# VHH binders against p49116, part 6

Target 1, 238 residues: p49116
Amino acid sequence: EGPLLSDTHVTFKLTMPSPMPEYLNVHYICESASRLLFLSMHWARSIPAFQALGQDCNTSLVRACWNELFTLGLAQCAQVMSLSTILAAIVNHLQNSIQEDKLSGDRIKQVMEHIWKLQEFCNSMAKLDIDGYEYAYLKAIVLFSPDHPGLTSTSQIEKFQEKAQMELQDYVQKTYSEDTYRLARILVRLPALRLMSSNITEELFFTGLIGNVSIDSIIPYILKMETAEYNGQITGAS
Key: E = the ipSAE of ESMFold2; O = the ipSAE of OpenDDE; V2 = 0.75 times the mean of E and O plus 0.25 times the DockQ between their complexes.

## First folded at step 14 (VHH; framework vhh_brivekimig_d4)

Design d25 (at its last look DockQ between E and O 0.52; V2 from the best seeds 0.00; counts 0 for: pae E 9.2 > 2)
Fold by OpenDDE, look of step 14:
Structure d25 (fold): chain B 238 residues (1-238), chain A 122 residues (1-122)
Amino acid sequence: as target 1 above (238 residues)
Amino acid sequence: EVQLVESGGGVVQPGGSLRLSCAASGFTFSRYAMSWVRQAPGKGPEWVSSIRGSGGDTLYADSVKGRFTISRDNSKNTLYLQMNSLRPEDTALYYCTKGYPYFFGRSPYDYSSQGTLVTVSS
């Protein structure tokens, strides 16, 4: 059957919009986030096991875990994205809404807590010095989660998740043989992903989408886009 | 310089049909996906449809699925939108855009002209 992931699945390079504006506006943030989302979905598509599940199941899986995948992507690409700066900009934009009394106190708290959780998660991942292979396997574990409601082929999904876990274990054992508890330290970070609201993430990063369409509704379309079109879109090559 | 010029709009009765065209220049047309976006008076822009550079895959908003057909002729650098079974709610200014601006939060008007107006009324 072969391994779930190969070296080709380790590469995860995000290209940021250029030029960077003097002030990070909603469009820049949304475009950056959209590029990351696309990259994440494209990554999932590149996995043969993912394709084997069929289009409907694939869509359902991504709908269930896109926030987690996106968050892992944020952590992995935090430096390239200047994530701290983006988050600061988001907070600044929120301040305007706060001043205009558009948000309740409870909502403000929820949003700020979400931002905090996101920052803490990314910082924790940085502290662990997670490498590209580990990120790839973590994303696979998140992607092939059988415990989401409404999924079909749950047994197959579970098998893929187990395979991802085993491969991660093997990799960590091989690469970090002197760190006996590294695997455990890495895996215990995953629960934090599910504490984060997909709705709030969407509100923070994707408010610039044309028509204010939900991520859930556009996921099937993202999954149908091709790498070539994406590359053309981000490079602006004539 | 990227230029997109829309045409084919007009007034039509409910149930009628129109065919929009978009003439593209200033870039390698076949390398890029193309999209239609519309904006009704008083409303924000709405994504309508997209087509891959090769012309193989098409995407549609649920509101137009089954009624509209996007196509392209790369030899003519032209994008098309066949609109059938038109409804009053389809009334809008229609724009042609390069790529997938819908998904990237870019302005749908970056490379478009004045758009083409479609009015559906009895």
Scores: ipSAE 0.224, ipTM 0.637, lowest interface PAE 2.4, mean pLDDT 89
Fold by ESMFold2, look of step 14:
Structure d25 (fold): chain B 238 residues (1-238), chain A 122 residues (1-122)
Amino acid sequence: as target 1 above (238 residues)
Amino acid sequence: EVQLVESGGGVVQPGGSLRLSCAASGFTFSRYAMSWVRQAPGKGPEWVSSIRGSGGDTLYADSVKGRFTISRDNSKNTLYLQMNSLRPEDTALYYCTKGYPYFFGRSPYDYSSQGTLVTVSS
């Protein structure tokens, strides 16, 4: 009962590996993406409504929407990540593969179209100047989607999504009272997220994973992982 | 200084079993996840399994699920890999590493050592 999200769910601070190397390599890109993925999963895990659904439902929800949450995170953190530079490096690599005939033409087309869609999405969100509250509610709307196949507790998930939509509406109306159509303008961006391919996102950002593990297979572990354990490993500190 | 020493490798028939050990020193073992990674000739490294610092949560590559069991003894600073129903494709040099595979922000080769060779052949 209370608000779906609190102020702690609005803060979304991505810490990048430092210093940023002059040469962007697959390991830097994969570590940066992994930090965003962990931050996104930890954000979802911290929501009381999410916790109330139980572990099996939590895992199913995150498996269904992790790519959409990740994509929202990319848009929100695009400047901190230097995302434009990362995507340019990926495109240059793909162009070399085209010249050497190393990948099928159909796969190259799929990947390039995905990159274009991702760039357009991030640019559109930047143009709208989406704030941290708006991002948090958009992520909640995406997380609590009852439309995914195989979900249990669909009625409860739908109620949480409706709550997220209502709280976003209230926030936008109060904060941007002079902009009658801001909510509609923001919500019309969400369908593009459903068209993003998790398979291609893995290829673009997670190719450096050892053993070619899929994100789906590690989601249960990420959801159980203590934040201190993860932070201690990446910083080398306590 | 972090030190990891693998042992327990050898030659075994298909269907056989081996237990690998990894003695760890130079860090607070119980605070860190540990992983096994293997590298077969002519292939890149392949993640095998990981275990949380507390020893509770385990993760396995699809190729070894149901056959391999990772475990740890935090009182002895030792990581284990029990390998059952071994197949020729399990032939590789096996390494233990401090931390998770790269997808958790750390290379699985960080603080890795010389490894222990497992050969599965008839």
Scores: ipSAE 0.011, ipTM 0.347, lowest interface PAE 9.2, mean pLDDT 82
ESMFold2 (binder alone), look of step 14: mean pLDDT 82; pTM 0.845

Design d26 (at its last look DockQ between E and O 0.53; V2 from the best seeds 0.00; counts 0 for: pae E 8.0 > 2, SAP .737 > .668)
Fold by ESMFold2, look of step 14:
Structure d26 (fold): chain B 238 residues (1-238), chain A 122 residues (1-122)
Amino acid sequence: as target 1 above (238 residues)
Amino acid sequence: EVQLVESGGGVVQPGGSLRLSCAASGFTFSSYAMSWVRQAPGKGPEWVSSIRGSGGDTLYADSVKGRFTISRDNSKNTLYLQMNSLRPEDTALYYCAKGWPYFFGRSPYDYSSQGTLVTVSS
């Protein structure tokens, strides 16, 4: 019992690799994405309600929603990451791959559609000027989604999601009292997250640096990671 | 300042075995996953294997699964790669790396590491 999130869960500071390269490359993009992934996993693991679910449930839950959490992180950190520049570089690379016949036309269409959906999602969140508290609650709503296949403890997960929804409602009502429909406008953005493909997210942001290892396969190890290891991965520092 | 020093490479015949070592310093070794990465002549880097800080959970590339075994000795700050049933295709310069470098955007080339050469000749 108690609030689902505290002020410590609102801080979400992404530190980009330094120095920024003169020409954007796959290594910079993958390092930036990896830091965001680790920041997102560290955030999720720090929530007492998440800790209470147990290791097997935690792993299953994050496997189901890591791409949605990552996408919310992209939207929240879009300016810090220069995400529009990163996506433009990826589009240019894909266009060159067509010229050299390196990828199938059907796959390129799928990837371009995904990039468009990602850009539209991030733009819609920016237009709403979503603040850090709102992002934290949206991430919690996404994290505690009971309707993913294969989950256990779905009743408890549903209760945590309802609590996140109630706390978001209370926050928005108190902070944006003159904007009666702000909560509804925010919540209608969430279905777009379910349209994001984790396979394509891996191709866009992680292909050059994960080789034969998918994010889904590594989730159990990320969640068991020691605190010092998280800090090193989030900042890229030794 | 992270330091990783690889050793144990050499020339072996197909079907032979080698054990690579990586001496680590400059960080709390037991708190970090460790990885092996290889680069064959004229090819890009390829992730080989990773192991959790505790030494329990391991991952392998499909190309080495069943033949290679990653391990660590946290009391000696040393990472190992036991390579059995070696094939000519395993010929490469082998590097160790802190964390999941091909997973998290870090390359073995970001550290002062020379690697250790493994040559498998018919």
Scores: ipSAE 0.013, ipTM 0.387, lowest interface PAE 8.0, mean pLDDT 82
Fold by OpenDDE, look of step 14:
Structure d26 (fold): chain B 238 residues (1-238), chain A 122 residues (1-122)
Amino acid sequence: as target 1 above (238 residues)
Amino acid sequence: EVQLVESGGGVVQPGGSLRLSCAASGFTFSSYAMSWVRQAPGKGPEWVSSIRGSGGDTLYADSVKGRFTISRDNSKNTLYLQMNSLRPEDTALYYCAKGWPYFFGRSPYDYSSQGTLVTVSS
């Protein structure tokens, strides 16, 4: 049994839509979010341990944690995405909805708080200066969470999560030997991910999807998408 | 240059059937998922169905599930939509799109499609 992750799993390069419009419209936001979502899921798919769980279990895992993976991806890709600008644009769009009296006061509060939590989380990760290896292991820990309801192969999932945790520990000890509490500081950020609503995330970033397609319903198909198909989608190459 | 040309639309009675085709060129057809989208008069675009590049895996809107079948022939660079048990509410301009249903409106890579009109009426 080899390590859970390899150097190939550290690479997480998001390509943004080009050109950037002068006004960040729903299309740009949704396209950017979709690319990140696909990248995150295909990253998971590239892990041999993930593949070993089988298609049904894989689908269930991703359905359970896609919001957390996506949020970690937002944090990791915040600079490339200009996340602050995207969030500002989302707020502006929300303001229009508010002015049109389409949202209740309670819903407005929930959505604004969610945006705040997203920004705060990403800022906190930036302050910690999390590197690519640490992100990879954190995503693995989130992905292989055995505590979601309805999962099969819980014992194997737990084993993989433990491996991810151990490898992260080893990496941090090796790379940041002078910072004794770095591992703890990193891990205590994970609970914040569970406080975020997947429904609100979906509404904020994926409201531009054609029809009434949910992220939950499309996950099995994203996981089955060919890498070449994904690459073609993001580059627009023929 | 990406080109998508839809055909097969027409007027049918409720309960009738139609088969739409989309001829694709200007890109490696088999490398991309393809989708059908429709737009009814006075309404925004509605996603209908999608299929993977290699074929096999398909996804449908709830409104058409069990009635429509998406398929493709990669050797002919052609996308198909078999529509059975048609209803008046299926009346719309149907067009094919390159990729998954990521966005409202038209795909950013589907600028060449004209659409084919399907009218379901007694």
Scores: ipSAE 0.291, ipTM 0.661, lowest interface PAE 1.9, mean pLDDT 88
ESMFold2 (binder alone), look of step 14: mean pLDDT 81; pTM 0.823

## First folded at step 15 (VHH)

Design d27 (framework vhh_brivekimig_d4; at its last look DockQ between E and O 0.77; V2 from the best seeds 0.00; counts 0 for: pae E 5.4 > 2)
Fold by OpenDDE, look of step 15:
Structure d27 (fold): chain B 238 residues (1-238), chain A 122 residues (1-122)
Amino acid sequence: as target 1 above (238 residues)
Amino acid sequence: EVQLVESGGGVVQPGGSLRLSCAASGFTFSSYAMSWVRQAPGKGPEWVSSIRGSGGDTLYADSVKGRFTISRDNSKNTLYLQMNSLRPEDTALYYCAKGYPLFFGRSPFDYSSQGTLVTVSS
């Protein structure tokens, strides 16, 4: 079999909503996050191995790892997104909720800690100067995680994960031959993704959604979106 | 320019039915998911339902699941919402919107739509 990923899977370009408002409102944040989410999911969809697992398994995988993929996407697109500014805006919005006594002390702590973890993760990735290939392989490793509950075809998923890991190893060895421990240094960042609560992520970035729409519920529909629809949503074209 | 025009609203008794329509223009209708949203008096906007561009795959808010059916006719550039077993709490101004809720780039009320009023009362 051919490689798990190709050069086409390395490209990961997020287009931000335009124009940027003077004040980053909840809507702008939500739209930005949504674009990233869609980009991440459609990236996954573009992988032949992912397609080979079938729709049900694909949906289950994405449901299990969307938060991790999203977080990696945040790290990768942090500059384009002005992530620090977005996070600051989120904190400011939370302050309003705090003043209105809408959140318990414990919940506030949880949310703030989550923001901190997210920022630290992204900073750590920036510090490592992770390139596009490495991000692609890391996302693949995260995507093809066999250890999530309720998954089918776990053997095949594991095989794909191993392939991703091997290709990453080969890439790092070839590209960063003088940095013997780079692979390990990169991989050791992955556990931090599991510390991120999907629920809190959803609350922070997707509060602009109208009604009670969950990311979990819309994932199968996102994965089935037509290319034209996806492109239209990302570019804002009508 | 995107144009959305809702129709079909009215007054019905609890347990009654209505069928809403949304005529769309100004974009490739079949390429985009469509959604229904509503706003009740004194409440914020609420997502109701969505349908993918090609049709078939549908999503519903828990509050309307099993009672409402979203559909579309791409040949007519029209979105539909069949509303059965209506309840007083379904009373609202109903809007159609382009895309899934995640991509409501602006408030659904800022679209070119005027909404259609549904009133459920005894």
Scores: ipSAE 0.205, ipTM 0.602, lowest interface PAE 2.5, mean pLDDT 89
Fold by ESMFold2, look of step 15:
Structure d27 (fold): chain B 238 residues (1-238), chain A 122 residues (1-122)
Amino acid sequence: as target 1 above (238 residues)
Amino acid sequence: EVQLVESGGGVVQPGGSLRLSCAASGFTFSSYAMSWVRQAPGKGPEWVSSIRGSGGDTLYADSVKGRFTISRDNSKNTLYLQMNSLRPEDTALYYCAKGYPLFFGRSPFDYSSQGTLVTVSS
């Protein structure tokens, strides 16, 4: 009972690693992306409706949608992250891989198409000037998607998604009352998130991890973190 | 200043066992996840295992599952790695690291530490 999200779920402050290197490198990109992933997962964990679904359902849900949440986070934090500069560095790395014949032509095409789709998505969100409340509701809509294969409790998940949709609608109508089509323009962007490949996202942003780590394998652990572990991970606290 | 001191390495026959230790200081040990990372000669770092601050919930690389066991004693600020059924490919310099491999702000080897060498041969 009550609203699905509160004002506390609107705050989404990404802290970048310090000091910023003179030239972006794979390790800086991976740490920056890791902090965003961590922030996104703990944002999801903070929602009472998410907590009510139980640990097994939570893990399954986040495994199904982590890439969509991450992509929304990239769009929301694009300025703080200097995302356009990061993507340019990744493209340069891909050019070096082509010259060294390290990747197949099919793989390079898939990766470049993914980068293009990501840039288009982030640009479209920036053009719409999506605010923090709208991002929070959009993240809730993708989090509570009942149609992912293998989920249980789909009826409850659907109810939470409907509530997120209603709260977004109410917010947009009150805040952007003169823009009759704003909600429709926002919602038409969401299907692009389903086209983002989690495997390619992992290759683009998490290659600097120690080479045998996968995002799927650590999601249950990220969701179970205690407060002190959480604070240490998002700041790199020593 | 965070300090991590590894010990317990040595030379062992294939199929043998070793127990590595990591003495930690300069931070509240029980509040942080800890990891083991290894680096074989001429190769890049490889994540081995992680354990959460409370001592529950462990993670293992596929290459070591069922053979290695990570543990910690928060009263002694010490991290452990029990290594059983050792193979020649386990030969590496082993380091402990504060945190999970996903959130490393720098290489595990940026700390002033020696690691502990494990050699599996004969």
Scores: ipSAE 0.100, ipTM 0.499, lowest interface PAE 5.4, mean pLDDT 83
ESMFold2 (binder alone), look of step 15: mean pLDDT 80; pTM 0.807

Design d28 (framework vhh_enristomig; at its last look DockQ between E and O 0.10; V2 from the best seeds 0.00; counts 0 for: pae E 11.3 > 2, grease 25.9 > 24.2, SAP .84 > .668, placed apart)
Fold by ESMFold2, look of step 15:
Structure d28 (fold): chain B 238 residues (1-238), chain A 121 residues (1-121)
Amino acid sequence: as target 1 above (238 residues)
Amino acid sequence: EVQLLESGGGEVQPGGSLRLSCAASGFTFSSYAISWYRQAPGKQREWVSTIRSGGDTLYAESVKGRFTISRDNAKNTLYLQMSSLRAEDTAVYYCAKGYPYFFGRSPYDYWGQGTLVTVKP
């Protein structure tokens, strides 16, 4: 009962690794992305409705949507993390890989298309000047998506998603009353998130992982982390 | 207060075997991935192996097929069975709570004091 989200769920502050290196590199990009990932997982874990679904459902839900949550986080924090600079560094790296004949042309096209789609999504969100409340509700809408395969408790998940949608509608209508089409323009951005490939996101932002470990595979462990360890991951203490 | 205590190191001949242990306390051991790392003289620490809470195992390519990681959740103990040891395996071995995705180390500095493995030529 009550609102789906509280003020604590609107605050979403990313702290960048310090000091910023003179030359951006894989380690800085991976640390920055890891902080965002853990901030996003902490955000999801803190929601009472999410907690009420139980740990098996929580794991399944986050596995299904972590890339969408991460992409919304990239858009929300694009200025703070200098995302355009990071993406430019990745593009330069890919061009060097072409020169050294280390990647196939089809893979390069696939990755470049993904980068373009990510930039377009972030630019569209910036043009709409999406605020923190709107981001929080959009994240809740993608988190409580009942249409992913393999989910249990889909009717309860659908109820929470509908509640997030209604609370977003109420917020937008009260706060942006002069813009009667704002809700529609915001919601039509969500399909672009499903075009984002988790495998390419891992390649772009998480190349520091060793072996065949994927983000999907570590979700259960991230969700079970103790508070002190969780805070260290978000701040990058090491 | 997380504690990790490594043991079982020693001197072996090439091709020999050792079994390392790591006693863990201060957290719910059964709920977390636990990893082994090693640090050879003059090198940075490198990831060796990880075992997930569900028992799935991951290995660095340099040790795959020679090392076996295991856990006993009832005893809060992590193990590393090392076989076919080589001179390059000479290092101080550490256990750590968590995954290696933070540059080959735990996200927290919860390391034991390590246990020395020396493979004599």
Scores: ipSAE 0.005, ipTM 0.170, lowest interface PAE 11.3, mean pLDDT 80
Fold by OpenDDE, look of step 15:
Structure d28 (fold): chain B 238 residues (1-238), chain A 121 residues (1-121)
Amino acid sequence: as target 1 above (238 residues)
Amino acid sequence: EVQLLESGGGEVQPGGSLRLSCAASGFTFSSYAISWYRQAPGKQREWVSTIRSGGDTLYAESVKGRFTISRDNAKNTLYLQMSSLRAEDTAVYYCAKGYPYFFGRSPYDYWGQGTLVTVKP
């Protein structure tokens, strides 16, 4: 069998809404996040191995790991997104406005901690200077995680994950031959993704757009969406 | 080419009602979320309402209970029924094409030319 990922899967270009407002409002933040989410899911969908799992299985995988994928995407696109500015804006909104959900003091604390975790993770990835190939493989490793409950075809998923890991290893060895421990440094960052709450991520980035609709509920629709439709909306080409 | 054309604007007294329409073309209307925005004089454009492809509706807090967004997929037309209009509702109202289903508010999508709503005593 061929490689799990190809060069086409390395490209991960997020197009930000334009123009950027002087004040980052909830709309801008949610729109940016939504684009990233769609990009991430469509990226997953573009992987032949992902397709091979079937609709039910691949939907379940995305439901299980969308937060991790999204977070990796945030890290990867942090510069383009001006993520630090976005996060600062989110904090500001939390402080200055009573969110529709009327968050308790305890919840605010949780949210702030989550934001901190996100920032730290992204900073750590930036310090490692993770390249596009490495991100692609890391996303694949996260995507094809067999340890989520309720998954079917776990053996196949595990196989794909192993393949992703092997390809990453080969790439790192080839590209960063002088850095013997780079692979380990990269992989050791993945556990941090599991510490992040999907619910809080959803509240921070998506509640402004989806209201009472959960990311979980819309994932099947996103996965069924044509990539061309998404691209057309972003680029205005349609 | 995506086209959006708003209509139905005009002058109305406070407490009055008005119905806006947006005729859409150039895309599969039923597959996309469509939104209303408005821009008051001297203010930034703000989101008003969105209807998703599945029919789910979202509203800005400022218009909840007063405005109703709807769509006719057969006619490729978006509507905004406005009631209990206030002076602060005075603005140019824009129709905007959103993303399919999921996206509720997208201020950066395709825009119509807008229709003016003036609420005057």
Scores: ipSAE 0.008, ipTM 0.315, lowest interface PAE 9.3, mean pLDDT 86
ESMFold2 (binder alone), look of step 15: mean pLDDT 80; pTM 0.804

## First folded at step 16 (VHH; framework vhh_brivekimig_d4)

Design d29 (at its last look DockQ between E and O 0.08; V2 from the best seeds 0.00; counts 0 for: pae O 5.1 > 2, placed apart)
Fold by OpenDDE, look of step 16:
Structure d29 (fold): chain B 238 residues (1-238), chain A 122 residues (1-122)
Amino acid sequence: as target 1 above (238 residues)
Amino acid sequence: EVQLVESGGGVVQPGGSLRLSCAASGFTFSSYAMSWVRQAPGKGPEWVSVIRGSGGDTLYADSVKGRFTISRDNSKNTLYLQMNSLRPEDTALYYCARGYPLFFGRSPFDYSSQGTLVTVSS
C-alpha cells in the first residue's frame, strides 16, 4: 500500500463566483459555500482510501464530518474568498432578521458565538501559517475519524486516520525540522472544529437551501456527482 | 417531462409593477421548492427568490427584498412573482426553476423554459 495522500491531494483551489457583487447577498454567499462544500467532497473522493470504504461508508463519514471539512476549507481559502467580508455580510443579514424579531435572544447569542468561533479558528490557522500539505493531512484526519456514531468499517477508518497522522508527522519533521512543537500546535486546533454546530453553519452559509433541502440530504448526491457537472456550474453559471 | 413556462413579462416604467407566472407540469409541483432566476444582459444569472413546496418559507435576494413577492398556487401548478417598485436594474430575462438553481452544480436554468423578458425603462 502506498501513502494515504499524494501531491495531487495537496491542491485545493476554490473558484469564487464571478463577478463579485458590491453587496454580498445570500445568493453569493450560498453559491460560494456550495462551491467550497463540493470542492471538499470532491477532494475526499480523490483519495483512494476513501473510495475503498464503499459508498455507504463514505456517505456516513461525510455526513459526520462535513462541517469540520467545510470549516477547514474556509480557513484554507479565507483569503481567496474574502472570508471576513462574507462573515460581515452574514452578520448584516442576521441583523435584519433580528430587527424583524425572527430570532430569540438565545438563538442570536448562539449564532454570534458561532461566527466568533469561526473567525477565531480561521485566524488561529492563519497565525500558524498552515501550508497546503498540512491542510490536506488535517482534512484527512478529520475525514477518517472512527469515533462518529453509526459508522461501519471503523477499524479500517482508524487505520487510515493513523496513516494520515503519521504522514503529517513525517512531513512536519522534514519540512519544519527546527520547530519541534509544530505538530502539536497544529493538532491541538482540531478540537475547536468539534465545538462548532453544523446546523448553525448550514444556517449561516446555506440559507439559500431552505425548504426541502439540507446539507445532510444533499451529501449523497454530491458524492455521486460528476466533476463535469460541477465544472459546468463554475464556468457557465456564474 | 418537466416543463416550465414563464409569462407576464413586458415593458414597464420605473416604479411600475408586473406579475410573472410560471406554469409547471411533468412533476408533483407541491413537492418541490420553486425559484425565480433572472439574467440581465451581459451579466450572469442571478437568483431572485425561492419558495418552499408547501408554501410559507420564502427567501429573497437582497436586491429585490421588500419589492418582490414570490407565491404559488399548488392547485394550479403555478408559481408567481409579484414585482413592485421596479427599477431599471431589474431588467432581465426571468426564469422559473424547480428547486434551487445554484445548488451543487445544478444549472440555474431549466432548458425547457424560455423565460419571460422584463424591461424597465423610462
Scores: ipSAE 0.021, ipTM 0.356, lowest interface PAE 5.1, mean pLDDT 87
Fold by ESMFold2, look of step 16:
Structure d29 (fold): chain B 238 residues (1-238), chain A 122 residues (1-122)
Amino acid sequence: as target 1 above (238 residues)
Amino acid sequence: EVQLVESGGGVVQPGGSLRLSCAASGFTFSSYAMSWVRQAPGKGPEWVSVIRGSGGDTLYADSVKGRFTISRDNSKNTLYLQMNSLRPEDTALYYCARGYPLFFGRSPFDYSSQGTLVTVSS
């Protein structure tokens, strides 16, 4: 049987909304984040192993891990997105929310801690100079996590995760043969993804949504999006 | 040159029904998901429902599930919303919009015109 991922799964090109506004606003941040989410879902759906699990299992997997995939995407695309600028704009909005008494002190601490953890994660990935292949395999390891409650086909999911781990190991050994500890340094970054709250991610990046929509409720419909729909909806092609 | 024109609104008693229509032009209608969005007086916009370009997959806000039905006729470039068991809380200006609720291209009101008013009162 062939590799879990091919070179076509390594390409992860995020296209930003145009033109970039003079002042970053909630609409621009939400559209930018939505494009990354849709790109991440399209990436997952394109994997033959993922397709083989069936639609109900696919939906369950992505519902369980979408925030981790999204966070890896943020790190991978941090420069294209100008993520540091986006986070700075969000911090400024938080300061205004304090002045208007819209958030409790506990909530503000939670949100600021999350922003700090996200910045630290992205900085650590940039410092390690994680390449596109490594990101693709890390996303696959996160996607094919068999430990989520309520999953079916957990034995098959575990086999795919093990295959992703072996392919990452093989890639790192061949490409970074002079750095015997690179794989270990990469893998010790993954626990930080568990610290990321999907609730806070929605608040930070998706506040511009129509007020009654959640990412969890939309995931099944995004995953069923075919290539023609994706091109028409996300890239602007008709 | 994208145009969306809503119609079918009116005044109805609680428990009544209305059917909204949205005539679309200026784009390949069948290649886009279409949504209904509503805005009650003094409130922000609320997404109501979405239907895929093919007409197969639908999704509804919890507040309308089981009472509203979205549909489309791609041969007529027309989107519909059948609204049953109407409640006073459904009173709003209803708009059709091109796209999914997370991503309408720019804004939930992109390519809508006036909307159509639905008033549910005793």
Scores: ipSAE 0.164, ipTM 0.557, lowest interface PAE 4.9, mean pLDDT 83
ESMFold2 (binder alone), look of step 16: mean pLDDT 83; pTM 0.834

